# VH-VL binders against Nuclear transport factor 2 (nutf2), part 1

No score or structure here was measured in a lab: all are predicted.

Target 1, 127 residues: Nuclear transport factor 2 (nutf2), of Dictyostelium discoideum (Social amoeba) (q86hw7)
Amino acid sequence: MQSVDPQVVGVGKQFVEHYYGIFDSNRAGLTQIYQQQTTLTWEGKFLSGADAIVKHIVELPFQQTNRKINSIDCQQTYQPGIMITVTGTLIIDGEAKNQLKFVQVFNLASNNGSFLLINDFFRLVLD
Positions, changes and structure headers below are counted from each chain's first letter, unless a header gives other numbers; antibody chains aren't numbered by Kabat.
F, E and O stand for the ipSAE by ESMFold2-Fast, ESMFold2 and OpenDDE, each averaged over both directions (binder to target, target to binder). V2 = 0.75 x the mean of E and O + 0.25 x the DockQ between their complexes.
Where letters were taken out, [cut] stands.
The coordinates of atoms that the task and the answers printed are left out; those that the model quotes come from them. Centres of patches stay.

## First folded at step 4 (VH-VL)

Design r14 (from r03 with heavy chain K99P, light chain R91Y; framework fv_relatlimab)
Fold by ESMFold2-Fast, scan of step 4:
Parts: sequence; structure tokens; C-alpha cells
Structure r14 (fold): chain C 127 residues (1-127), chain A 120 residues (1-120), chain B 107 residues (1-107)
Amino acid sequence: as target 1 above (127 residues)
Amino acid sequence: QVQLQQWGAGLLKPSETLSLTCAVYGGSFSDYYWNWIRQPPGKGLEWIGEINHRGSTNSNPSLKSRVTLSLDTSKNQFSLKLRSVTAADTAVYYCARDPYDFWSGYFDYWGQGTLVTVSS
Amino acid sequence: EIVLTQSPATLSLSPGERATLSCRASQSISSYLAWYQQKPGQAPRLLIYDASNRATGIPARFSGSGSGTDFTLTISSLEPEDFAVYYCQQYSNWPLTFGQGTNLEIK
């Protein structure tokens, strides 16, 4: 029986907490996380590069988000890195009556002893 | 061991604001969501809301307009204010800990409970 | 919101008997279900989380099973201290919700 390396799980959970902390407080600060080589698919819309991605996220038609994370699953990737799948519930602008379920997938690539966000997929999950 | 102690005003008149505080002893305050749950006499449990050490909050939509959650990290305390109370708000109020930040929504430690009675 | 329906409302048994308590969700909650025990005048006590994991310090006679919409709490051989009200709770979706409770009473 095998299990995921606890170090991989720890890094993945720390990244998720850091990312949503910034997203839910100051989305423009995500410039520190998104790199020129990062790609994002947001509800089927493909974006490439930090400037385009951060602009898209900052211009989303809401002021504030809050979320509850239901799961964080991590795996080591074939090339050094971590794949992270997150599920949860999102509340926009404090409107709890319109709770939105989501899934988000992050691919972090190893880079000289650290990790860089390379791929990002976000989608609302319909019941 | 971890212990939650709660206190606050137990007798209120309609239209007043309910205020309760919960203090955390014997454990870390920062890696958890801190919750309020209530139970009207002879009835089941109702979740009120949650707050974490970063100040992120979620609350039950049925109570959202009246609920304010706050925390004081220097004292390891968190508080509930519920405005415009009515007789329907009469209940035992509990504070509780969610043991896994981001993973769970169940409660492993509970405060002793505070009976809040709303009557004229 | 997700509604949890517990059955039976009241279960009357004697010490030494097996108790089976049910909780049904209005939509799939995967395994994000907890069970609590509450005695009169006391706060609820966590028994089971993630549908089947016993909380620390909970006796082996308590077990949970199920996934999706149908869940069961089993007490294999009742002790006198087990007569209490039992609640299920889901944490798949906001708002967090509880069942209405099953009262396990002594016959």
C-alpha cells in the first residue's frame, strides 16, 4: 500500500492557503505568484502569462470572495513538481444565498529548490 | 488539553443584541476555524458561523444579516454578536473548534454552552 | 441547503443490544459526515468523522459507515452511558447542517 509523501502534501496545502489568502484579500497581489510561463484556464477561457492572468482575475465582476475548502489532494508529478486538486465552496460579495461549488487544479514545478505555479484550472461545479 | 470557556449575557429583551465570547486554553489558536452553534430548547443543532485567525468568516445565510463574528488573537478569544433578537433566538449557544483548517467542518472541542433567553 | 433526515426519531433498547441509527442526506455529501452524542445538559461530543473514522478516545463499540446519501452509526453492544441523543452533521456544503436527532432511550 502506498501513500503520498507527507512533504508533498505539506507544500501543496501551504501553497493553497497562501494563494487563497491573497485572492480573498487582495487579488492584485497574485502578481507575486503568477509567472510569465504560467497558464490559466478559467471557466474554459485560456490565458497565458502573469499580466494577462492577473488582469483577468482583478477584473472579475465582484469585489470580495470568501471560501470554505472541502478537500486538497496532492500528487508528485512525473517531472519534479506537485499537482494539487482543490474542491470547495465560494461566496461572492457576502451573498451566502448564492453559494458556488468549485474545483481548482494547480501544477507547481520544481525550480532550484522552490516551486513555481505553471498550470492553473478553475471551474465552478454544477450539481 | 484544549478547553473552550464561554460567557456572555444570558437574558435579553426583543430587539437587543446578543453578545457571547469564547476563550481557548491549552492549545494553539491559529490553525483552526472557530465556530458558533446553537440549540433551541428541545430542538436540534443549528450552525451560526465560523471565523479563523486570519479574520475570514462564513455564516449561515438565515442569520447572516444579524451576525457579526470577531476575534482577539492577543487573548485567544472569539466572539459572536447577534442583532435584533426575538423569542426565536432563545437557545443554548455553543462555541466549538473545527480541527483541520481547510479540510473539515466538524467539531472536536466544544464550550460548555450558554443559555440565552429572549423574553419580554 | 442540504437536509439531513435521521431515523428512527426514537430508538428504545436495553443494555447489551446492538443499535443502528440512520442518517440520509438530500443530496450526495461524499463522506463528509460526522456523528455526535449529546447527554442532557451537556455539549455534543464528537464520535465519528469522515463517515467512518472514530474520534480520539471513542470506544471501539461505535462505528460509522456509508457514503453519498445514506449513512449509519452502529453501537455494537450498548452500555448504560450510551443512552443519549445522537446527531449527524454534514460538512460537504455551506451552510453546515445537522440532522434532527435520534433519541436512544433505555427500554
Scores: ipSAE 0.006, ipTM 0.570, lowest interface PAE 11.0, mean pLDDT 87

Design r15 (from r03 with heavy chain K99S, light chain R91D; framework fv_relatlimab)
Fold by ESMFold2-Fast, scan of step 4:
Structure r15 (fold): chain C 127 residues (1-127), chain A 120 residues (1-120), chain B 107 residues (1-107)
Amino acid sequence: as target 1 above (127 residues)
Amino acid sequence: QVQLQQWGAGLLKPSETLSLTCAVYGGSFSDYYWNWIRQPPGKGLEWIGEINHRGSTNSNPSLKSRVTLSLDTSKNQFSLKLRSVTAADTAVYYCARDSYDFWSGYFDYWGQGTLVTVSS
Amino acid sequence: EIVLTQSPATLSLSPGERATLSCRASQSISSYLAWYQQKPGQAPRLLIYDASNRATGIPARFSGSGSGTDFTLTISSLEPEDFAVYYCQQDSNWPLTFGQGTNLEIK
């Protein structure tokens, strides 16, 4: 048994809670998380840079999302940072029984004692 | 086994803020939605809103502008604040657990209720 | 919002009789309906979820049926403790909504 540093796991989980808290309450607030060097692959669509990414997310054709997280797995990256894999379920516009499964991967790079979101992958898991 | 216990102010004047807290004992806090529901005297039930461990909230549109839901995960507690109360907010307020270990549904455990009276 | 309409508003019966309570939704909610019992001074108690599934500890005399817009709660043989107010509730759409209640009273 080898284990991931508990501090790395703690940071990754705190990031995930913070990110979804903003996404599910006020998507425009994601401007504070996405940076110019961030890239996002959203359902196979590649986007680069904070402005393009936030515009895409804000313009998604729904007003509200809520979610339950099923797992959060973290590893330290080769360059200083954290890779985070999230699985869960998503509710759109209050359709409580039309639950959508998703997977999302975040790569956080270490930056002067804090973390910067560099890579973001999102996909619905559809049957 | 699972128990919800609630407390808060029972007597308010119009324009004041209602504050209630609910504590969860004997069960998992992190995998459920936690709800507030109210019942005016002699009337039916009205859903106020819900919050989960991550701070994700949804609330009744009729109350959304006045409602703030919060939680304290270290204490397994969640709270309701309702601003600018009027006599129409007089009700028994209940906290309740969603019956599923994910999104929405039905309320399998309820707090004891707190009567809130708004009068001048 | 989805409006739930319960009928009758008041149902007067005697112990031993069969009770049938109705709940109608303003639009289809599939099977996403629950029933609750509430006695004076108490919080509601979950009886039935997903239209027909009995909650833990609920006696077999309680049953639910229906789908779409029309739902029924049946109590096969009333016991004295069953006289209470009954509410239906949908979880198909936000906001979650309840019916106005049916008061089941002793005749």
Scores: ipSAE 0.006, ipTM 0.549, lowest interface PAE 11.0, mean pLDDT 86

Design v01 (from u08 with heavy chain S31N; framework fv_dalutrafusp)
Fold by ESMFold2-Fast, scan of step 4:
Structure v01 (fold): chain C 127 residues (1-127), chain A 120 residues (1-120), chain B 107 residues (1-107)
Amino acid sequence: as target 1 above (127 residues)
Amino acid sequence: EVQLVQSGAEVKKPGESLKISCKASGYSFTNYWINWVRQMPGKGLEWMGRIYPGDSDTNYAGKFKDQVTISADKSISTAYLQWSSLKASDTAMYYCARHSYDSSGYFDYWGQGTLVTVSS
Amino acid sequence: DIQMTQSPSSLSASVGDRVTITCRASQDIRNYLNWYQQKPGKAPKLLIYDASNLETGVPSRFSGSGSGTDFTFTISSLQPEDIATYYCQQYKNLPYTFGQGTKVEIK
């Protein structure tokens, strides 16, 4: 049976846990992850570059987020790198009865033995 | 380092209440389900239920739904398992365990266990 | 609830032997099965997840296979430190359920 390289899956899952750990504790810390060549589409709004992206995320109209991760699926990209698709539920400001489903896609490019976040797509999934 | 540290052994009488704890450290407590697993003396493992500390969402196995309450306190990264009235049949080792980050459903870190003995 | 049945309930083997344990689900669980090791007096430890994936730090002599309703756990060359009870666990549906366990002892 064919399967994705376990090393690729491991890296992708570690990235997602690290990213949400920062997002859900200190969103301003995401400046470490976003770079000048990173692009983000957030609910259909396109943003380019670390400064614009982090500003947008920090200014979102809520203080605390928590999330339950449903799935993390990874694939090797055509050029060396990893495509990651995440599904889950988002809890905003402790509103447990008003959970929001989301999908997020990350594209990590290989960069001198490490990975660089190049593309980021986030969208809430309406019922 | 990820750790789950459980409260110490308990010796109780039937009809008494009890609350045991599972203190998490080394990771974001609100981002992982915590599971409770019972093991009666000389028997196998039974899944009792779980809690997501981020929103206090819970799931229980049917036979435990009316027997125990699972809760969590985010401010001290601690999950709890509680009985309002213990029975001799509650005598067992109780483990807490951290769920995988996603819904893959494996338990990657376990507490050391809390032995609960209920006898007259 | 999904019932998990392990076979055998216990076995005794010699160091270096190949040991095989089976686990059967009462309905199709795909590959949504994990294996744990519990040494005497200790908490369980994850060995294999998603039927066949070896957990980090677990020796390569441990392996798992199967899908659907029939699963196999193998120790290719039994070592003294492998004396333990082994459990399968399904996560296809809540409630999660464990097999009854297989006790592995050395002759």
Scores: ipSAE 0.315, ipTM 0.799, lowest interface PAE 3.5, mean pLDDT 91

Design v02 (from u08 with heavy chain S31R; framework fv_dalutrafusp)
Fold by ESMFold2-Fast, scan of step 4:
Structure v02 (fold): chain C 127 residues (1-127), chain A 120 residues (1-120), chain B 107 residues (1-107)
Amino acid sequence: as target 1 above (127 residues)
Amino acid sequence: EVQLVQSGAEVKKPGESLKISCKASGYSFTRYWINWVRQMPGKGLEWMGRIYPGDSDTNYAGKFKDQVTISADKSISTAYLQWSSLKASDTAMYYCARHSYDSSGYFDYWGQGTLVTVSS
Amino acid sequence: DIQMTQSPSSLSASVGDRVTITCRASQDIRNYLNWYQQKPGKAPKLLIYDASNLETGVPSRFSGSGSGTDFTFTISSLQPEDIATYYCQQYKNLPYTFGQGTKVEIK
């Protein structure tokens, strides 16, 4: 049975927990994660660069998000880096009866011994 | 110190075009939304729309979307509100006000207002 | 659009009186509500943000409370310089919307 390198999986899971920790507590803090070279597709809307991306996320019309992560799947990319696919459910402003399913994909590129977020895709899964 | 300074009062006739300004100083213009708020004589405040000067992104209240154009020139830290064809019902005081993209949408600094009078 | 309704539309009170103004939102806005003061002939000034936080430099006699749909603004001891119209404003959803205003006068 083949398995993804445990180090790759560890980095991917650490990134996801860090990212949602910031998103679900203080979205403006995402300025540290989004760089000038980052691109985001949010529900089909394409955004490029840290300032545009963080502005979009901070302006989303809810104060509190909580989430349950269903899966975090990681693969090493062809160019050095990590592709991460997350599935889960999102609870907005404490409304547990209307939980929303989501998918998010992150591409982290290797950068001088660390990782930079290069690509980000987010979409709610419609029922 | 933070200041928003608006252009002077205008007296116009129906059908004329007009562009009024809001010049910002004392802060990073590109990091704050500029909002436009209308107050008709003797009436309350109405939010018209906003612009983020860093990328010229705009949002309008539905009532105003086809009535006015909001723009900004970041090289001179100035936001604008423009009408292609004024109506008597546009007679009002117009305020600009800022809020930060990382704050809760509260207007911490306001311009002094521009009175626009439209009459035949 | 979220509708904001203030009560009363106007009031007259004496210096030193406790003044209370209420604001009701047509839907749940959490604590995404601000209060502004507008003195005659002047631009509005932010007094309270996020329902209950006093803006820097604003006198402590002003306070706000509430969450969800019902909000209260209080002046604990009315001063002559407090003659103004007071507005609530929600920022939970675009378009941002204001209450119709409450005019405060001294009798």
Scores: ipSAE 0.000, ipTM 0.530, lowest interface PAE 18.3, mean pLDDT 88

Design v03 (from u08 with heavy chain S31H; framework fv_dalutrafusp)
Fold by ESMFold2-Fast, scan of step 4:
Structure v03 (fold): chain C 127 residues (1-127), chain A 120 residues (1-120), chain B 107 residues (1-107)
Amino acid sequence: as target 1 above (127 residues)
Amino acid sequence: EVQLVQSGAEVKKPGESLKISCKASGYSFTHYWINWVRQMPGKGLEWMGRIYPGDSDTNYAGKFKDQVTISADKSISTAYLQWSSLKASDTAMYYCARHSYDSSGYFDYWGQGTLVTVSS
Amino acid sequence: DIQMTQSPSSLSASVGDRVTITCRASQDIRNYLNWYQQKPGKAPKLLIYDASNLETGVPSRFSGSGSGTDFTFTISSLQPEDIATYYCQQYKNLPYTFGQGTKVEIK
């Protein structure tokens, strides 16, 4: 059967590693990733632009986050770019017993030989 | 650059305790599983267990569950393998290796190995 | 536990020969199978992941194929530096398990 281009998968996984590396160590550093044209839907709340998005993320009511990634699935988009779907568990302030399941979707658009984050969706998966 | 650097060779007697280390650098330590693999002299590779440093979650192969403890200290990016009481049958080369935080379980980087010799 | 069996346990071949090693899983592991190379006195090195994907920097003479329970690893033209023990490893289920290894030597 057919499969996703390994280069596309590699780029997607590298982006996810980079993004969570910043998020889980220094959320303010996400200004490097979120651009003026980026949009985020966070638990149903729509935000547009780096300043609004990073402000929202930095002001979330927890100090430390870490996560276990369950899956990273990538597809090439119709316009040049990569759609990435991530599932996993989120660990807040070191409280591992009640891990929170999440899903996050990133849309990376091709831009001058690189990629820009255009769309971002985050949602906790409640039981 | 990604590196896993293991502690030096050990020579021990049966009944002694031992803790060996695997120090990671060049990547986000808390986002990769660290695996421990045993290789007895002249024999093949045996997976012992793994730890996810971000929350200290562990998995052990059945035969090693009651023989060793795997731990990690994320403040110094170091994983550990320890025995409370060594046996002669623990004589082996021990490797640490990482695999991605996702479900992909391939070991892309390995430590150089720690030789443990247990004899009377 | 999933048992991994390699064949042969050892082989001798000449430089330039095609070398084939097989690996059999005791149950269906889909394509969740990796191949490693271990040279004497060294740590193992990942060559192939997910049954058929060549790791970055690994020469194209190495290849893998198969799915389910039967897998093949091939060196299309054996070079002196390829003298090593080769291991398959499944990651479909914990505990992860390795084959017993295949030692490749020059005649």
Scores: ipSAE 0.006, ipTM 0.629, lowest interface PAE 9.8, mean pLDDT 89

Design v04 (from u08 with heavy chain S28R; framework fv_dalutrafusp)
Fold by ESMFold2-Fast, scan of step 4:
Structure v04 (fold): chain C 127 residues (1-127), chain A 120 residues (1-120), chain B 107 residues (1-107)
Amino acid sequence: as target 1 above (127 residues)
Amino acid sequence: EVQLVQSGAEVKKPGESLKISCKASGYRFTSYWINWVRQMPGKGLEWMGRIYPGDSDTNYAGKFKDQVTISADKSISTAYLQWSSLKASDTAMYYCARHSYDSSGYFDYWGQGTLVTVSS
Amino acid sequence: DIQMTQSPSSLSASVGDRVTITCRASQDIRNYLNWYQQKPGKAPKLLIYDASNLETGVPSRFSGSGSGTDFTFTISSLQPEDIATYYCQQYKNLPYTFGQGTKVEIK
């Protein structure tokens, strides 16, 4: 039976916890994670580069998000790097009765012993 | 007919060792330098180093000096490029090419290339 | 190390056009410069050696000139089979160094 390298899973999980920690507490702090090479597709809107991406995220029409992560799945990529798929639920501005399901995909590229966020896809999962 | 024929494509994981070859024919192998040139996907050409098979004298570009070993076996007219531990950044096309042992420095014949893919 | 810089990085021209690319060395290399053609999926091929000498079997539409730090490579009448990336290379000092390449495409 095959399984993903536990180190790869560990890196992916650590990245996801770090990312959402910042997103859910202070979205402007994401300037440290998004780089000039990063691209984001947010609900079908394509954005490129740290400045454009962070501006979009900071300007999203809500003040607070709380989330529950349901799954984090990782695979190694050829570039090399890590592809991460996250599923979970969001509560926006305390509206617990309107929990929103989401999926988010991150592509991290290996860079000199570290990882850079290269691709980011976010979508709400609706009926 | 002068020819440089390289070994086939390789798919490897980080940490693995690898040795690729360049077999020469149609000329006096010991009278020409064999050079190794790297081309990363979508990038230009980088000179890695060379060997003079007649006495196994080598020169390396500083960037590659501790990454690879260049060797040759003059009994079978074959030059080699070797890694003890591959990295993902070694993913590239590798060419061998000859030039005269004097100061000519132009690569008149090239091998067809060996594609090395290193991924985890 | 001697740095080789090519200009432009890419070029589009029509069949029959005169195409010129330049190569600049960070220090004097005299005439110790070669030009190579690389077609997609193929190994490089020597076209010009010692700045201005045409390699045997290479069409006369290709030429090179220059000395010292500034070098020029010219295709006098671009043909469809000339679609390729072209590289200059110095051999004055070790390590040998290449320019970054100039991609030539036909409109």
Scores: ipSAE 0.000, ipTM 0.481, lowest interface PAE 30.1, mean pLDDT 87

Design v05 (from u08 with heavy chain G54S; framework fv_dalutrafusp)
Fold by ESMFold2-Fast, scan of step 4:
Structure v05 (fold): chain C 127 residues (1-127), chain A 120 residues (1-120), chain B 107 residues (1-107)
Amino acid sequence: as target 1 above (127 residues)
Amino acid sequence: EVQLVQSGAEVKKPGESLKISCKASGYSFTSYWINWVRQMPGKGLEWMGRIYPSDSDTNYAGKFKDQVTISADKSISTAYLQWSSLKASDTAMYYCARHSYDSSGYFDYWGQGTLVTVSS
Amino acid sequence: DIQMTQSPSSLSASVGDRVTITCRASQDIRNYLNWYQQKPGKAPKLLIYDASNLETGVPSRFSGSGSGTDFTFTISSLQPEDIATYYCQQYKNLPYTFGQGTKVEIK
């Protein structure tokens, strides 16, 4: 039977936990994750480079986020790297009734034994 | 100061109806889910269901869906748990509890409990 | 429904002892696990949320760890006021479910 390499799954899960830990506590700390090569599509808005991306995220019009991760799915990419798909729910500024479903996709590229975040897509899921 | 104050102990006979209350104060009542939790004598905790007071949206644990009704009156910041026909097996302590404002699933404040005794 | 199983069901320890309780989920719940303390005749009180975060006002001798399916709750130095039943609770899926409880007594 086919299965994803456990190391790939481990790296992807660790990245997601680290990323949301920073996002939900101190968004400005995301400067350590976003690199000059990173691109982000946030609700359809394209941004390129660490400075532009972090500025956008820090300036989002809410103070606090709390999230529940429903799934983290990982696959190795065609070029060396990892594609990660995350689904979950968000509570913004303490409004538990207004939990928002989201999907986020990360592409981590292999770079001399480490991983760089290259692509990032975020969308709220509306039914 | 956040408080949840529940109604007093009830002694009832099988077949009787009952409505117990949980009055909230010290916070925005409509902004937090209120949960109901049952504890049978000498037993552990069972989640029964929850209500969001702003729009009275409810979720129930499967075994309680047809046994009780959860409601709320936001004008007096009070949530309710109601039985149309009590059974002896409903004898238990009933707690209300709210969610923390920064999480969807942990109960940061609890009422003191309402003991319901159903006997012939 | 996600089943939560605690171990042990009861324990007796002396003041000053380190007490460890474990909780196992029937499915992966990430870190969506809380710990509550219930003293005799009282309502439960939140101690730990999201597996390892100490609730405000709770003494630092209480801690939690773990993720996925296996979780641990520790009291580093048991005090007389810690006599209680302790419950884990998952909130990854509705319905929310609790472990059966661990009764902690002084010997």
Scores: ipSAE 0.000, ipTM 0.516, lowest interface PAE 18.2, mean pLDDT 87

Design v07 (from u08 with heavy chain N59Y; framework fv_dalutrafusp)
Fold by ESMFold2-Fast, scan of step 4:
Structure v07 (fold): chain C 127 residues (1-127), chain A 120 residues (1-120), chain B 107 residues (1-107)
Amino acid sequence: as target 1 above (127 residues)
Amino acid sequence: EVQLVQSGAEVKKPGESLKISCKASGYSFTSYWINWVRQMPGKGLEWMGRIYPGDSDTYYAGKFKDQVTISADKSISTAYLQWSSLKASDTAMYYCARHSYDSSGYFDYWGQGTLVTVSS
Amino acid sequence: DIQMTQSPSSLSASVGDRVTITCRASQDIRNYLNWYQQKPGKAPKLLIYDASNLETGVPSRFSGSGSGTDFTFTISSLQPEDIATYYCQQYKNLPYTFGQGTKVEIK
């Protein structure tokens, strides 16, 4: 009976689809998503700001990624915004038998009717 | 510690069957590819193929597609390379080696090798 | 299949010399190239991965460079224990392929 606002869920899912669309086709295009205020923790490595983050992502040691999204869960944050948690499976450079589970968390902050990506956490889920 | 231990040297005649082994220890056997590499006497390294033990998916280099069978037994963490009918041209040292996606496709651990001699 | 060609096929050098081996891929493999050392009677050993990264425990005199189709492996100061055959290997596409090897001997 309790549920997250459908508008919040819609925005979160649209963001995730847009983000992975860019990531899996042309990672350099993520410059449009990452702002000066954005911070990323990638496998425990902390990065701040669009230039540093996009450089890191573009220089990852693989050319193609393909993914299956398992879940997208959204909640409103205490300050106006949306917390998004994504789980899925990642295939690197066509190595389908080396599929990797991942979790990614995005925090979008509301700013006068628009959303800014503020926090980004990515981690492979290894057993 | 990670180890790949291969079966001992074999001396066979043309037409005989043979199955050699590569036993893994010290890591999750089902999470890494096992590769087989041939080295003919005085020659370089040739990649033959690989198996993913988790689901027994295999890939063979074209030259070896119909010459050998690669298999694995998860219950004893052992990979195999098998010939139904050996030829003199199969005389070589055979190595197993692992790689994972995490190791970016490089062979970080190798078995000691199994020398196979096929002569009439 | 991607063909890997090494040069030279063999070389002889003195202790302390700088030794350079090259490897050429028949198509762009980016930095998906590894270098292995094989001493007589032994299994190969990984020295360099992803074109330029030194494997843990490998002496700093070994280095690699290059990207795309042309790669270089260098021993900055050859030691007696470096007598071996060195192989490059691409892992961008299946089947994985090795160069033919470069035999390094001491004069």
Scores: ipSAE 0.000, ipTM 0.526, lowest interface PAE 16.3, mean pLDDT 87

Design v08 (from u08 with heavy chain N59E; framework fv_dalutrafusp)
Fold by ESMFold2-Fast, scan of step 4:
Structure v08 (fold): chain C 127 residues (1-127), chain A 120 residues (1-120), chain B 107 residues (1-107)
Amino acid sequence: as target 1 above (127 residues)
Amino acid sequence: EVQLVQSGAEVKKPGESLKISCKASGYSFTSYWINWVRQMPGKGLEWMGRIYPGDSDTEYAGKFKDQVTISADKSISTAYLQWSSLKASDTAMYYCARHSYDSSGYFDYWGQGTLVTVSS
Amino acid sequence: DIQMTQSPSSLSASVGDRVTITCRASQDIRNYLNWYQQKPGKAPKLLIYDASNLETGVPSRFSGSGSGTDFTFTISSLQPEDIATYYCQQYKNLPYTFGQGTKVEIK
């Protein structure tokens, strides 16, 4: 059958690796990824613009996160860009007994030969 | 470097008590479940139970609930599997294994195994 | 308890062959299935987690697929060092349960 363009999959996976690398080591470094046009819905809370988004993420009430990625699925968007869906598990401050499952969706738009993060949705998954 | 090191082989008689160990190193011992898995000679793998060392919470497979006790000592990063009275049917290789990043999950590191032989 | 059934119980293949092992769960386990390799005289080693994810350091010739009740493990090109017994394991419900194992031998 059909498959997603390998280049699209490659870009999406590299973006996810880069994003979580920064998030799980130094959340303040996400200022380089979030732009003024970016919107984030974090557990149902809507935020718009880099400053508001990064402030929210930096001020989350935990010190360190470790995660294991279970899936990264990519599709080309109708307008040039990539939709990325990530599922995984998240360990907060070393507490592994009650690991948190999450889903995160990123929408990257093509912009001047590169990609710009436009939409970001994060939610914990309840069993 | 994550390691699980198990105690050495044991040869026992029916009715004797036994306690075998699994010593963890290279990670936060209290933050990961430790599982015990039995393999009878020439047979497959059987999950026996697990312990979360951070609060000593234990879970057992029904078959093993009344046969063994699982415990842990945080001060020396060691988990234990013990029998009050061994039977010949307890002859097996016993492995300890830690979970990876899921509380119901996959066993990413295993001990080398402890062979327990119970015979008259 | 969830029963895990592997097929075949044993197989013999030549170096370079594609080897396929199947695992069936007695009820829906979604993708909560792992595959382990056990070489003679050694502890098991995780190869595949969550049905299709390759563990770090594991050769790319190993792969897994499936969801729900039917799962497949494949070695794309069998190597001499792959002589081992392979086990599937579900972790959707306690107690965790393993398949009976598939012994892979070289002709």
Scores: ipSAE 0.005, ipTM 0.589, lowest interface PAE 10.6, mean pLDDT 88

